# Ledger of designs, part 177: miniprotein binders against q9h3h3

Target 1, 235 residues: q9h3h3
Amino acid sequence: EDGFTAEHLAAEAMAADMDPWLVFDARTTPATELDAWLAKYPPSQVTRYGDPGSPNSEPVGWIAVYGQGYSPNSGDVQGLQAAWEALQTSGRPITPGTLRQLAITHHVLSGKWLMHLAPGFKLDHAWAGIARAVVEGQLQVAKVSPRAKEGGRQVICVYTDDFTDRLGVLEADSAIRAAGIKCLLTYKPDVYTYLGIYRANRWHLCPTLYESRFQLGGSARGSRVLDRANNVELT

## First folded at step 11 (miniprotein)

Design UE7
Fold by ESMFold2-Fast, scan of step 11:
Structure UE7 (fold): chain B 235 residues (1-235), chain A 85 residues (1-85)
Amino acid sequence: as target 1 above (235 residues)
Amino acid sequence: DREELIRRFEELVREAEELLRRAEEALKRGDLETAEELIREALWKLIKAAFIAEELGDPELLRRVEELVRRAERLMEEVYRLKRE
């Protein structure tokens, strides 16, 4: 992401979404089969474009686990894009609040907790923990990127249905921590992804709404969650 | 059951060690595909062992897993090196 343009990042994301996905779908597959599936497709070994020596010979865009209650709802992304062009032309300020309003109007409400990890055991371990939490019903859906040819970090995305539902976002963070995840997490609404809001954006917006840092507390390990948009600590 | 978790942990570690030993032998004879498969299976058993060690809260068990992970990753790097030749 460092030094990449928004156009480059958007093209990369589009290509991954359009390529085939490896999916464990708990709506149709017994939970008892998860361990075998995780062993077969460790994200550190699954290659983005296929490799004779990897678990896949063909391209893989994402490795995903769908929970039993998962029901996808992308909203009106095309209407969102049209409204975004109109907003930019209007001269109105582009802030987290105006993007939130566009997302609500067009029902583009999903968002995700992100963790970036180098290829290797720690990534595979984190993914296995997240996948188990999804299949057991503590999380709704998650995906992880395959290994890129150029190397670099891979990303685990843990989705929630509605980024405006603060309680739901915090419950997902709690479930991620309960799964043993201790690394930095950031929360990004899908509306920011669709509109090309990345680290170096023209509007100087923080590309994430929430940040979660692991912290010991009480009888259970938890996290400190910061609302980046309003500069308020939530936990 | 703490005792059952410890038993399962020891079994997973033993199985991982045996798989890594077999992977080393496959590497020595140039069977890279078999070595890679055995290393992947060992790493998966180590992931399961790590979950048990975390549930038990025992840092010594986690360190044992970490040592075997380092060995497995070193072997996998050797597989990739040989594939490039």
Scores: ipSAE 0.301, ipTM 0.743, lowest interface PAE 4.2, mean pLDDT 86

Design UE8
Fold by ESMFold2-Fast, scan of step 11:
Structure UE8 (fold): chain B 235 residues (1-235), chain A 85 residues (1-85)
Amino acid sequence: as target 1 above (235 residues)
Amino acid sequence: DREELIRRFEELVREAEELLRRAEEALKRGDLETAEELIREALWKLIKAAFIAEELGDPELLRRVEELVRRAERLIEEVYRLKRE
């Protein structure tokens, strides 16, 4: 009996990225249509591989909302992959710092706040809040996984364009909290995804760069954000 | 405006209750497509009501939403079960 490995997680992620996406694109669709779209495609009911009894009969990899200013830029992923193979062969240390430098050199800067929620009303409510924040301009882009057949937890990904821009990362965290989200958030740079850095990696790197925990202070909503790479409290 | 939020909350809950009542009638007559549409519309109104309840900081309003959500979720599961028959 084998458990899930980093290779299995990477394969699942690739399959989801290659399958069709359900997208609300605020660059071409009026914001007034968002409510109807959210009602039509609640993530707790959209199934990963299609189901006659669900909102979709065909496979769906991701459900996504693009903001009006969204301009995708993946950087030089080919150059990043080549440099990564060279680094592994060189015998030089593989650390968060060396990965950060590779990402900067090849302009692979995007990253995402992750939240994991069980299928149900709370997931749909959280997604609706995030989607509204994207369409209203407080966040740039987000996506949520469809429901797996086993009913495991689903993930909402909220992207920022530069993981090295701490203020931008923190501003996204604040917008997520303002949308009513209280669960644990972790931030993962896309460079880790492209290089296959998941929780079970051979270099024992933490697969996330920042962590945000909800904290209620007086009547204000806030969070404590930890920089895991440097072990420094940011808020 | 607190009064406006309360009025909007009560309107959303009333509309959700009516949609669920109509969905139950649709189910009784075997109209699964209409029932599904009505239930999804009710759930969406309940999501909007939950945002208002959270803004008002009122746990009783959120409890009322949760009760209607449980009813809606039972109905939508029944629709999906019958569709597979």
Scores: ipSAE 0.296, ipTM 0.691, lowest interface PAE 3.7, mean pLDDT 86

Design UE9
Fold by ESMFold2-Fast, scan of step 11:
Structure UE9 (fold): chain B 235 residues (1-235), chain A 85 residues (1-85)
Amino acid sequence: as target 1 above (235 residues)
Amino acid sequence: DREELIRRFEELVREAEELLRRAEEALKRGDLETAEELIREALWKLIKAAFIAEELGDPELLRRVEELVRRAERLLYEVYRLKRE
C-alpha cells in the first residue's frame, strides 16, 4: 500500500510467493471438482498465516487456479536484474519505454490484470467467476491473496503471457468482463514487480501500464481500456 | 430458458435460507464449527444465485441475494468473535 516502503512491499510479496499455495490445477483435476474446491477455500476466509477458525491451519501465500493450457515462462530474471543495475549506472533515463526494452531483451514478458476488493461476498463472487473462466479456457491462470491478519483489501491477479501483445491483454480484459467483473482493473507487467516499481518509486513511474473501466450500456467490449504509459485509448 | 433459471434461483435462495436458519441454531447451541460450515455452504449457494441474477439482468433478484449475504456475514462475524474467546 501507499504507506509502506517499496522494500517492505517487496519483502511481503517474496514471503507470499515462498509460502505454500492452494492450487486448483485444471491440467490434472477434472473441472467438475472446481465448485467443491471454491466452496472449501473462499479467499475472504482463507487466512494468510493460518488460524484454527479458518479453512487453513498453516500459512497460505496465494490461492491459484491453473488453466489446462497453462505453461509458465518467467524469462531471464537474473539477466534482467543485472541489466537493471547497469542501466541505473549508465545515466540513461528510466522510462516505461526503457523498461519495456529491458523486458523484451530478457524475455520477461508476463503481466497481470489486478483488482482490489474488500474481504467478503463480492470478493468471493469475483474470484469464483475468474476461476471458472480459467478452468473453461477463457483465461490462462489467476491467483488471489488470502486474508491478511491486519485486514485490508485482497487482490485478484489474472495473468497474460505477453504485456507487449496488446490484443492478448485486451482479450483477457474481455474475458474478465464476461465473467461479470465490473470494478476498476489495472494491468502491471511482471518486469515492474521484479524491479521493485511500486507507488512512490524514485523514478516517478506509474506502476501500472493499462487501466480498464467497465462501460455501462453495452459497448461491444464491455470496457474502456487506456494505455497509461502512452496516453492512448485502446478501446 | 428464463423460467428454468428463475426456478434454479429460487431453489438456491431457499436452500441458503434453510442453511442460515440451521447455522443460527448451531450458534445458539455453541456448535461453532457446524455453524461456520453451514454459513460457508449458504454463501456458496448465494454466489451461484448471484450469477443467475446477473444472467437474468434482474436487480431485484440480486438485491434479495445481497440481503441474505448480509445476514450470512453477520453470523460469520459472530462465529469468529466467539472462537476468539
Scores: ipSAE 0.063, ipTM 0.567, lowest interface PAE 7.5, mean pLDDT 85

Design WD1
Fold by ESMFold2-Fast, scan of step 11:
Structure WD1 (fold): chain B 235 residues (1-235), chain A 85 residues (1-85)
Amino acid sequence: as target 1 above (235 residues)
Amino acid sequence: DREELIRRFERLVRRAEELLRRAEEALKRGDLETAEELIIYALMQLQLAAWIAEELGDPELLRRVEELVRRAERLLEEVERLKRE
């Protein structure tokens, strides 16, 4: 983050999407092979640009697991981007509601639960739990970033088909928790990512729709999910 | 639609039942931490199932959820009791 502009960060994100991915695809690979694949490619050891001392000698952009029923649909991203430019010149207010409507109109509906973890055994354990949940059909698809040269936290992304389907978003949260994940989760619609809207933006939009916190055996047991946009507790 | 909500309800109830069976097995093994986590995960599934039953306005679906919630609460009480020993 220090010394990098938004343009440098966007270029790095684009490079990761374009570089090769390590994929366990449950649509074509038996579930019995997952444990060996996870042992071969722990995300704390897979390096972003390759290293003879790591599991990979070549660059890896993402490590991903596809569920048996996974069917990707990005919607009309080009139409979304054109409509976003038109909205900015229209004088119409730019609010979460207007972005939601653009996303619905152009069928750009996917979103993701995000968790950020330091490289190490806790990251690898969390990823293994998520990957098993995907292969068992409790989640649809997930990916985790490889280890960067600079170090820093790695991110696990767990996708849902439709960010406007609150029940679906909450069902994914419950499945992530059942996989053993206890850390803070935040949910971001992909529409914000495609439009380049991050936390510090000129429209004061919050790209995070939901936060999930988990507590065990305390005053409130289980997931506590907050709707960040409306400041309403859902659980 | 109604059929989609019923499918989601049945999926959540099935998951909760599986989590509670695993929790009972963990209790038999003396694995109190695992049992507690599994019970809490089951209650999370049941909360979502309850919301669907309420949306559908179906008292029989809500009664099914309430029965599983009572089972989960009894198991959680047993975990709490054993932790004090």
Scores: ipSAE 0.467, ipTM 0.829, lowest interface PAE 2.7, mean pLDDT 87

Design WD10
Fold by ESMFold2-Fast, scan of step 11:
Structure WD10 (fold): chain B 235 residues (1-235), chain A 85 residues (1-85)
Amino acid sequence: as target 1 above (235 residues)
Amino acid sequence: DREELIRRFERLVRRAEELLRRAEEALKRGDLETAEELIIYALMQLRLAAWIAEELGDPELLRRVEELVRRAERLLEEVERLKRE
């Protein structure tokens, strides 16, 4: 939505993944050290490419927190990509069900809740809440983008193991809310990311599976989660 | 997998119990807004736990959820009462 093609967006994402990450790993670091780490690396101050005035002098691709039970499993991404190329070459219809089946076949099941916030105190506060939930075991893993040179919104990504596990996706939403997050959330399976499918794609696929809105007042208290593809309210 | 659903149920129930304990502490401090938020978060966890109990067809698990829901509802009524004062 910043005017880049899918190729440019994929290149930017790959560069961030390849650059160094700042990681608090609860599998090897005591939880008591988290508050100091958060104070040292507030995402509104950590710059994408380094700056003498920021906490980092060198590029940072992501700021991440790994939970004690976190066990990464990306599945067979290479097999997924090969099957995707074969599908495109075959000329067969490409649908949400086809992508879901490819993801299941190749065990590329992870997905993430996304929130976009402007640089500043609210972003840092939201990230601190998410990081504490991860370290306390309510969430498995999360990351936040560093501040871009352009000063646009930053993104917090909260991952779940299996996008086909609806209960797990909803459980993560509940934990995000319990961490104090009240803004709009959208859920995207990583299969769409690995295949380079973004909002405006030629197959008219919606990479966002769920939306979560939160309300404390009125008769409908709590999260309202919408299944975007089927237009069905889950909560 | 029955065992996995039971583990997920226990996780949700433990989280709800912790949220309700924190809500009671907030209520004792007179922090009504925080207490209300924590109670609502607990109810969200309990709704998911109820869905698992129903899927498992286990009346004991459903009873445990209903007991915690009643506790949450009593706390929410107390918050509403204190707000009117």
Scores: ipSAE 0.475, ipTM 0.826, lowest interface PAE 2.5, mean pLDDT 88

Design WD11
Fold by ESMFold2-Fast, scan of step 11:
Structure WD11 (fold): chain B 235 residues (1-235), chain A 85 residues (1-85)
Amino acid sequence: as target 1 above (235 residues)
Amino acid sequence: DREELIRRFERLVRRAEELLRRAEEALKRGDLETAEELIIYALMQLYLAAWIAEELGDPELLRRVEELVRRAERLLEEVERLKRE
């Protein structure tokens, strides 16, 4: 059964993707313009559905920064969805391994590090750090949600090209940390998003593949990355 | 792909060197907290670079990483020393 929460999350995600995005595209815009763009569109002030008192009067789905080398490739999402439907009716077990195999077969390989922050100075500062890292070539692409009418935390998504490329996932984690980010990070492959794998899914799958915790002091310093699917510490 | 791994290695090493340079400047200014953070970020880059060097089986690349790790460790020891003062 498709509960209210899963249906609501899917509808909200589709609406955000369909609404206009505010984009700084480093492929066509000089890096020197970034600071002015960040000042014009701080995520804590940009509203989801528009407000005369905010930087936007019209709806904004996402605020994004594209790196100079960014080349989007969504893979075969239609083929993925057809194969997923076939898998669900086949009676074969649904595991992280079978989802990984579907993603590889259909070239749906992108994924993202997620961080959730409350609206305010810390969110805007974190986003500015991430945006600069993208424009400087340390990260490929990132986006941040606008402020919801009801409040709540906003999400920064930092994408990598291939969730099966462990080194690439760890490189992105290191770049996020070097940008000044100290909060909990979780990594979710886009295949999970396309297939509706959220918290409390019917297959009891962990909705994220990796988790990153950061510590500056004590006996262990730096980033601790856990592979949630295999329960193995990578760092 | 060996060529791609070498590009990744060079990117990580270059970033670590810049982080260590900034850490030295922070240390010179007496900003121990910033220096410590930058050193830790540099070590994170070097850990990944070491992994690539090992995968490539290239002793010269590993030597370069080890030299930078020793530099980072010396700076971290200096931070710890100044904190005790």
Scores: ipSAE 0.355, ipTM 0.771, lowest interface PAE 3.4, mean pLDDT 86

Design WD12
Fold by ESMFold2-Fast, scan of step 11:
Structure WD12 (fold): chain B 235 residues (1-235), chain A 85 residues (1-85)
Amino acid sequence: as target 1 above (235 residues)
Amino acid sequence: DREELIRRFERLVRRAEELLRRAEEALKRGDLETAEELIIYALMQLKMAAWIAEELGDPELLRRVEELVRRAERLLEEVERLKRE
């Protein structure tokens, strides 16, 4: 995310969404097949645009795991985009509150916890933990980016149904931690992704709503979740 | 939605119970780091379950959470005892 324009990041995200996905769908596939699927498609080895030497010869946009209870609901993204264009033209202030209202009005409520890891064993291990938690019903759905041609960190996204449901967001954080994940997590509503809200946006919005840090020692053991916009600790 | 809150409560409680079961197994193996970590995860689940029980205004649900919190605290005390040895 750093060093790229919002336009460039939005274009890359659109291309990834349009390219084929590698999916383990627990709604139709027995859980017993997960370990073999994870071994076949470790995210550190799956290449973004395909390579005869990797697990994929053709482009892969995302590697995803769908839980048994997963019911996709993107809301009215087209209506959201039309309303966003109107909002930008209107001269009305663009704030977290106005974006939240837009998202609610158009039922674009999903959001995600993000973790960024370098290609390698730690990424593959983290993804396997998340994937198992999804298949076991502790999380609803997750995806991980394939390895980019130029290298760089890969991202694991763990989704929740409703970013306005604070308890649901915190429950997902807790499930991620229980899966063995100890790295920094940030939470981003999908409305921000659809509208191209990234770091250094011109409206000076924080691109994430929450930040989660984990520690085992000291007076504040466990997960510490910060509400970034209000600067308030939630846990 | 009351029914959705009850479903979330049950998921959190079941998750905490499984984490505590795994923590007990880790303690039996002498894996104190893993045991402590799992107990902390369980307490995180139980904190959220308590918030839901309070929102629902159900004393029985809160009692169930409090019982599991006491179990987690006893296991954490055992971890601390073994670390001093």
Scores: ipSAE 0.175, ipTM 0.652, lowest interface PAE 5.7, mean pLDDT 86

Design WD13
Fold by ESMFold2-Fast, scan of step 11:
Formats: sequence, structure tokens, C-alpha cells
Structure WD13 (fold): chain B 235 residues (1-235), chain A 85 residues (1-85)
Amino acid sequence: as target 1 above (235 residues)
Amino acid sequence: DREELIRRFERLVRRAEELLRRAEEALKRGDLETAEELIIYALMQLKFAAWIAEELGDPELLRRVEELVRRAERLLEEVERLKRE
């Protein structure tokens, strides 16, 4: 809806992370159970705050799938936040390079490919493809937002361990494409998320490092990945 | 880490092999659009596998990738041929 401020959006994002998650954990659950789980919890029908007519009666922050080899490593988020506060106080320039240095120093390296889809069959189909890729070991971990009361697009997030590992980021893109995903993808390091840096920020930083477009046919077939910061086409 | 690169290489090659197997099945059914899409996905995997093989400096790994690329190219040629019929 109209009227949400940056402060309100940040509070909403924190609430989603803190509310219960619906998780398929391939580390402890057989892959054969995935199709039933996906049928039980299609993201277009799972409601953010619960509804008697939906699969959930209680609030759900995220719907997630953990791969068999998934080993979470958040790095030193507290150290990152303290260093960020010191940097702002110091008067030194805040640039993409500065944030990259902070992320590396504090081992806050994870990032994610994002796709935004309207509630419906295409969202549920895309999520099922991603979830199967995660359970089969092609991707490490993914999550999808539940349906908001007001409607609007839902987001699928596919995580990688290290945003500075370009090959790892590109490999994840190729696995997403192999899962049947054809929509626009954008890649964002989690360091920007932890520091509250979104699209419109006072430092004029672009939190999106990569953009992926898919084209089937013609001379330019397959995934085309652009490095947004350096304006270089990687694939 | 060399071991991480080897695991990543094997994952990419295995993914490409499965995509090509599915492409052959689609081609047998006359589903040219699905076959073409799967071949392109396989070639994307093989491109990254080649980058890893080159970084590892292992000619045997590169040879494995080149063999699968030739397989994919033959299937893509067959798709182009059938589209003309």
C-alpha cells in the first residue's frame, strides 16, 4: 500500500524474520516428502498473518527450504554494525568499496538472488522448481514471502555463501535457470540488508550487484548476467 | 579452496548430464521447445564447469567438459534440423 515509510518497511521486515517460518529441512527430512509439503504450503495461499481459509491459522514470516549441505554462517553482524556506526561518525566517504571492506572484515558475505512474482500459479510453480533444486543439492537455501493481506508481489530469495565469489553467484544463477525460472533476477549482498540500505538511500548506493535476464532464442540464448557496478556483461 | 572447486565442478557436470538426458527425452517426444531450452541450460552449466577446469589447470576435467559440449551441440543441431521439417 501507499503510505509506508522507510521506518515502517524496516519494522515490517524485522517482524517477518522474527515470526515463525515454515521450513522444509532436507538435512533431516527425506526428499520424497517435498512434493506433499509444496502442495500443502503453496506461497500464493499461505497468508502472512493467518486466515481460517488458508493453509495457516497463525502468522508466517517466511516459507523456506534448507538444502542437505546447508550450514548457516551469518558472520559477525554485531561487529559489522559497530563498524558501520563508527564509519558514519568518522566523516569518511561511504562507498561500495567501503561496504565491501566492512563485509569482508566481519565475514558477512552471504547474498541472494531475488525474483518478484504476483500471487498465483506462476509464483507457486517457480517456488516448486527452486525448492526441488535446493533439495537436490543444486542450490543451498531459499525462501519465499507469504501472501500479504493487501496483495502485491511476493519475493523468492535464493542465497549464496559469498557475494565476492563471482563464480558462485553465476553458478547459482545457472541453477535457477535450469529449474525453469525465466523472469528477471537481481542479486543483493546481505551486508546491505543488515545495514538497512535499500534502493533509495542517502548515500546513493546501488545495493544490487548483478542483474540476470533470460532469453530463449535468437543469437543471444540463455542467461545474460550484468555486473551493475562495473557495467560489464559477464555471460 | 581446491576441494570446493572440485565439488562445484562435479555438481555442474552432473547437472549438465541430467539436463542433456531430459533434452534427449523431449526430442524423442517431438517437444522441440523443451529440448532446446534444456540444451541451453546444459551449455550454461558446462561454461562454468570449463572455467573451473581451467582454474584448476586440469586437462582431464576440461576434456570431460568438451565431450559434453559436443554432445549438446549435436543435440542442438538435431533440434534445428527438425524445426525445418
Scores: ipSAE 0.246, ipTM 0.705, lowest interface PAE 4.6, mean pLDDT 86

Design WD14
Fold by ESMFold2-Fast, scan of step 11:
Structure WD14 (fold): chain B 235 residues (1-235), chain A 85 residues (1-85)
Amino acid sequence: as target 1 above (235 residues)
Amino acid sequence: DREELIRRFERLVRRAEELLRRAEEALKRGDLETAEELIIYALMQLKIAAWIAEELGDPELLRRVEELVRRAERLLEEVERLKRE
């Protein structure tokens, strides 16, 4: 049940992507329907594999909200994976910079802010805030995992178009905070997900590019964003 | 690219103005905690807007940000004053 290895985590992610999604698509659905949809599908109650006692009887991989201007572009994932195999065979060092170049070459540029929360009111409240920000045009797209096991944390993913665009990444952070989110956030480029860069990877890479901490008091008010790859505060 | 930066700047400024408007309403009803949070969110938007204005080299855009920052700081001073009372 617990994902202890990169292989297990990758398999779970693939299964979730292939199973049906519950989607509120603001491109085709009026914003006035959002509150009823959120009430019908709170992520703390939607079950991963279906349960007659939950909102869903069938499996759900993700619960997602698409913004009105959302235009997906996954890039050349096949080319990325072929180049990754070649890179590993070449013996060249595998570094954040090398992966960044690989991503740019194959236009696999999207990334996401991640927050992990326990099932319950705080998760549902955080998701509702994020979903409203997406529908109002402050964020582009977001998804949240369904409940897979009792007591296990669920993840909210808030996507940006281009992880190399620092201003865009910081703008998304600021919009997440303005939606009322105060917990730790980490930012992961989708290229790391496609290539299986998770915690404790073979190449000793930090699995996230940025980290955001929020506080109202003290010497730093607001978000402190750290660039984990270069160990530099973006503040 | 330059036009996209201008669009981002306008989006951030618009967001900050709305947050400050909501902060003023919270202050009027005596909700100091909400007012403080909204002001801090507005300042976060304005910080990014200032970086964009500097990159664009446009002193008018930077002036607009500085005016909103001054308004936010005045509201923070009012929050701190009311907390002491």
Scores: ipSAE 0.361, ipTM 0.778, lowest interface PAE 3.7, mean pLDDT 87

Design WD15
Fold by ESMFold2-Fast, scan of step 11:
Structure WD15 (fold): chain B 235 residues (1-235), chain A 85 residues (1-85)
Amino acid sequence: as target 1 above (235 residues)
Amino acid sequence: DREELIRRFERLVRRAEELLRRAEEALKRGDLETAEELIIYALMQLKVAAWIAEELGDPELLRRVEELVRRAERLLEEVERLKRE
């Protein structure tokens, strides 16, 4: 935990992205096949590197569901990384604003709502809800990590096209909640992931732009979204 | 993009309508907890839809949201009434 560096986390993320994915693609697969696919590949049982006792014998980097309207656009990640190296060498201040500007310049705009859950029924149930929302057109695309050999929590990522589009980010939160998700959600732009900026970084940047908490009772029922960058509650 | 905001608005409104329809069904079954949860989800959709309507500057879209908010509030009042019994 304390021994994991930003370089190690970035290397693991790259390995997962490059390994094979298990994908339900609603653009080419009938929605009626989703329930069988979810039963075949529950995230709590799919192993990261394969296991004779799991649904997969070969490595799986991610389990993903693509919506009918999904059109991937990662932007110019190479240009972003080159500009980031130049920025670090320049000695110019590194702030949320400079990262936002680099992301806009290089069209690296996607971001994601994250939820971390332990392997088991709650994870599989949450993933099924998210996957159905994607296939029904309520969300655009989502993925969930397979079970690691070391154990620990797995992550569900629900993507939006543009992290600078606050209303789009909030719409995704509302769709996640309507799918039955009640746990803590945090929103992170992909630009931070591509640049290897995690919680503990030397620029003291918070890679989380939004935080969503949910409650059914009390004076503030529903989703409470905090804008971490401006320290303002949006809902 | 105005067209994207309109599509997003319509998606939120349709989602809220479906949630409220399911909430009414839950109420008919006496499932007050499910009804309450679904109404809260619907109100969350409508809040975002209202912000989009304001961004678009379209009073007709805001009127549609306000009508659904009133429907959701009436259903919440009914849930609270039945809980007291």
Scores: ipSAE 0.218, ipTM 0.688, lowest interface PAE 5.1, mean pLDDT 86

Design WD16
Fold by ESMFold2-Fast, scan of step 11:
Structure WD16 (fold): chain B 235 residues (1-235), chain A 85 residues (1-85)
Amino acid sequence: as target 1 above (235 residues)
Amino acid sequence: DREELIRRFERLVRRAEELLRRAEEALKRGDLETAEELIIYALLQLKLAAWIAEELGDPELLRRVEELVRRAERLLEEVERLKRE
């Protein structure tokens, strides 16, 4: 997200969504098979466009785990995009509030906690913890990016159904922490992704709504979730 | 709504109970760092559960959370005691 235009990042996201996904679907696959699947497809080794030396010979857009109760609801993305174009031509201010209203009107409510980690053991370990939490019913669905041709960090996305449901967002954070995840997390509504709100966007909007930090020691022990727009600590 | 809040409360409490059970096992085998982590994770779950109990205005749910918080705090004190010497 940093160092590229919104158009470039949106194009990359669309390409990844269109390419095949490696999926462990707990709705149809026994949880006992998860460890073998994770061993076969560690995200640090799965390559974006395929590599003879990797687990995949063909392109992989995402590696995903679906929980037993997972029921995808993308809302009306076409209606959202049409309304977005109308908003831009209207001359009305583009603010987090107006984007929130567009999302609610078109039922594009899903969002995700993001963690960015370098390829390697820590990424694979974090993904395994998240995947287990999903198949155990603690989280609904998650995905992780494959290793990019250019290198760089990979991203784990942990989804919630409704970004306007603050308690639901916080419960997902607590489940991620319970899975052993200690790194920085940021929360982004999918409406921002569909509309191309990334770092350095045209409207100078913060691309995430929440930030979660975790500390084991000191007086601030435990998870601390910040509402970035209002600068209010929620936990 | 109310039914969803109750379901979330029960998930958080059950998650905290499992984390504390695992923390006790870690403590029993002398793994103080894992025990501390699990207790802190449990306290995070219980913090959210307390918020839900307060929103629901249900003193019985709050008492359940308080009992588990006391258990977590006792385990954390034991970890800190063992780490000192």
Scores: ipSAE 0.337, ipTM 0.767, lowest interface PAE 3.9, mean pLDDT 87

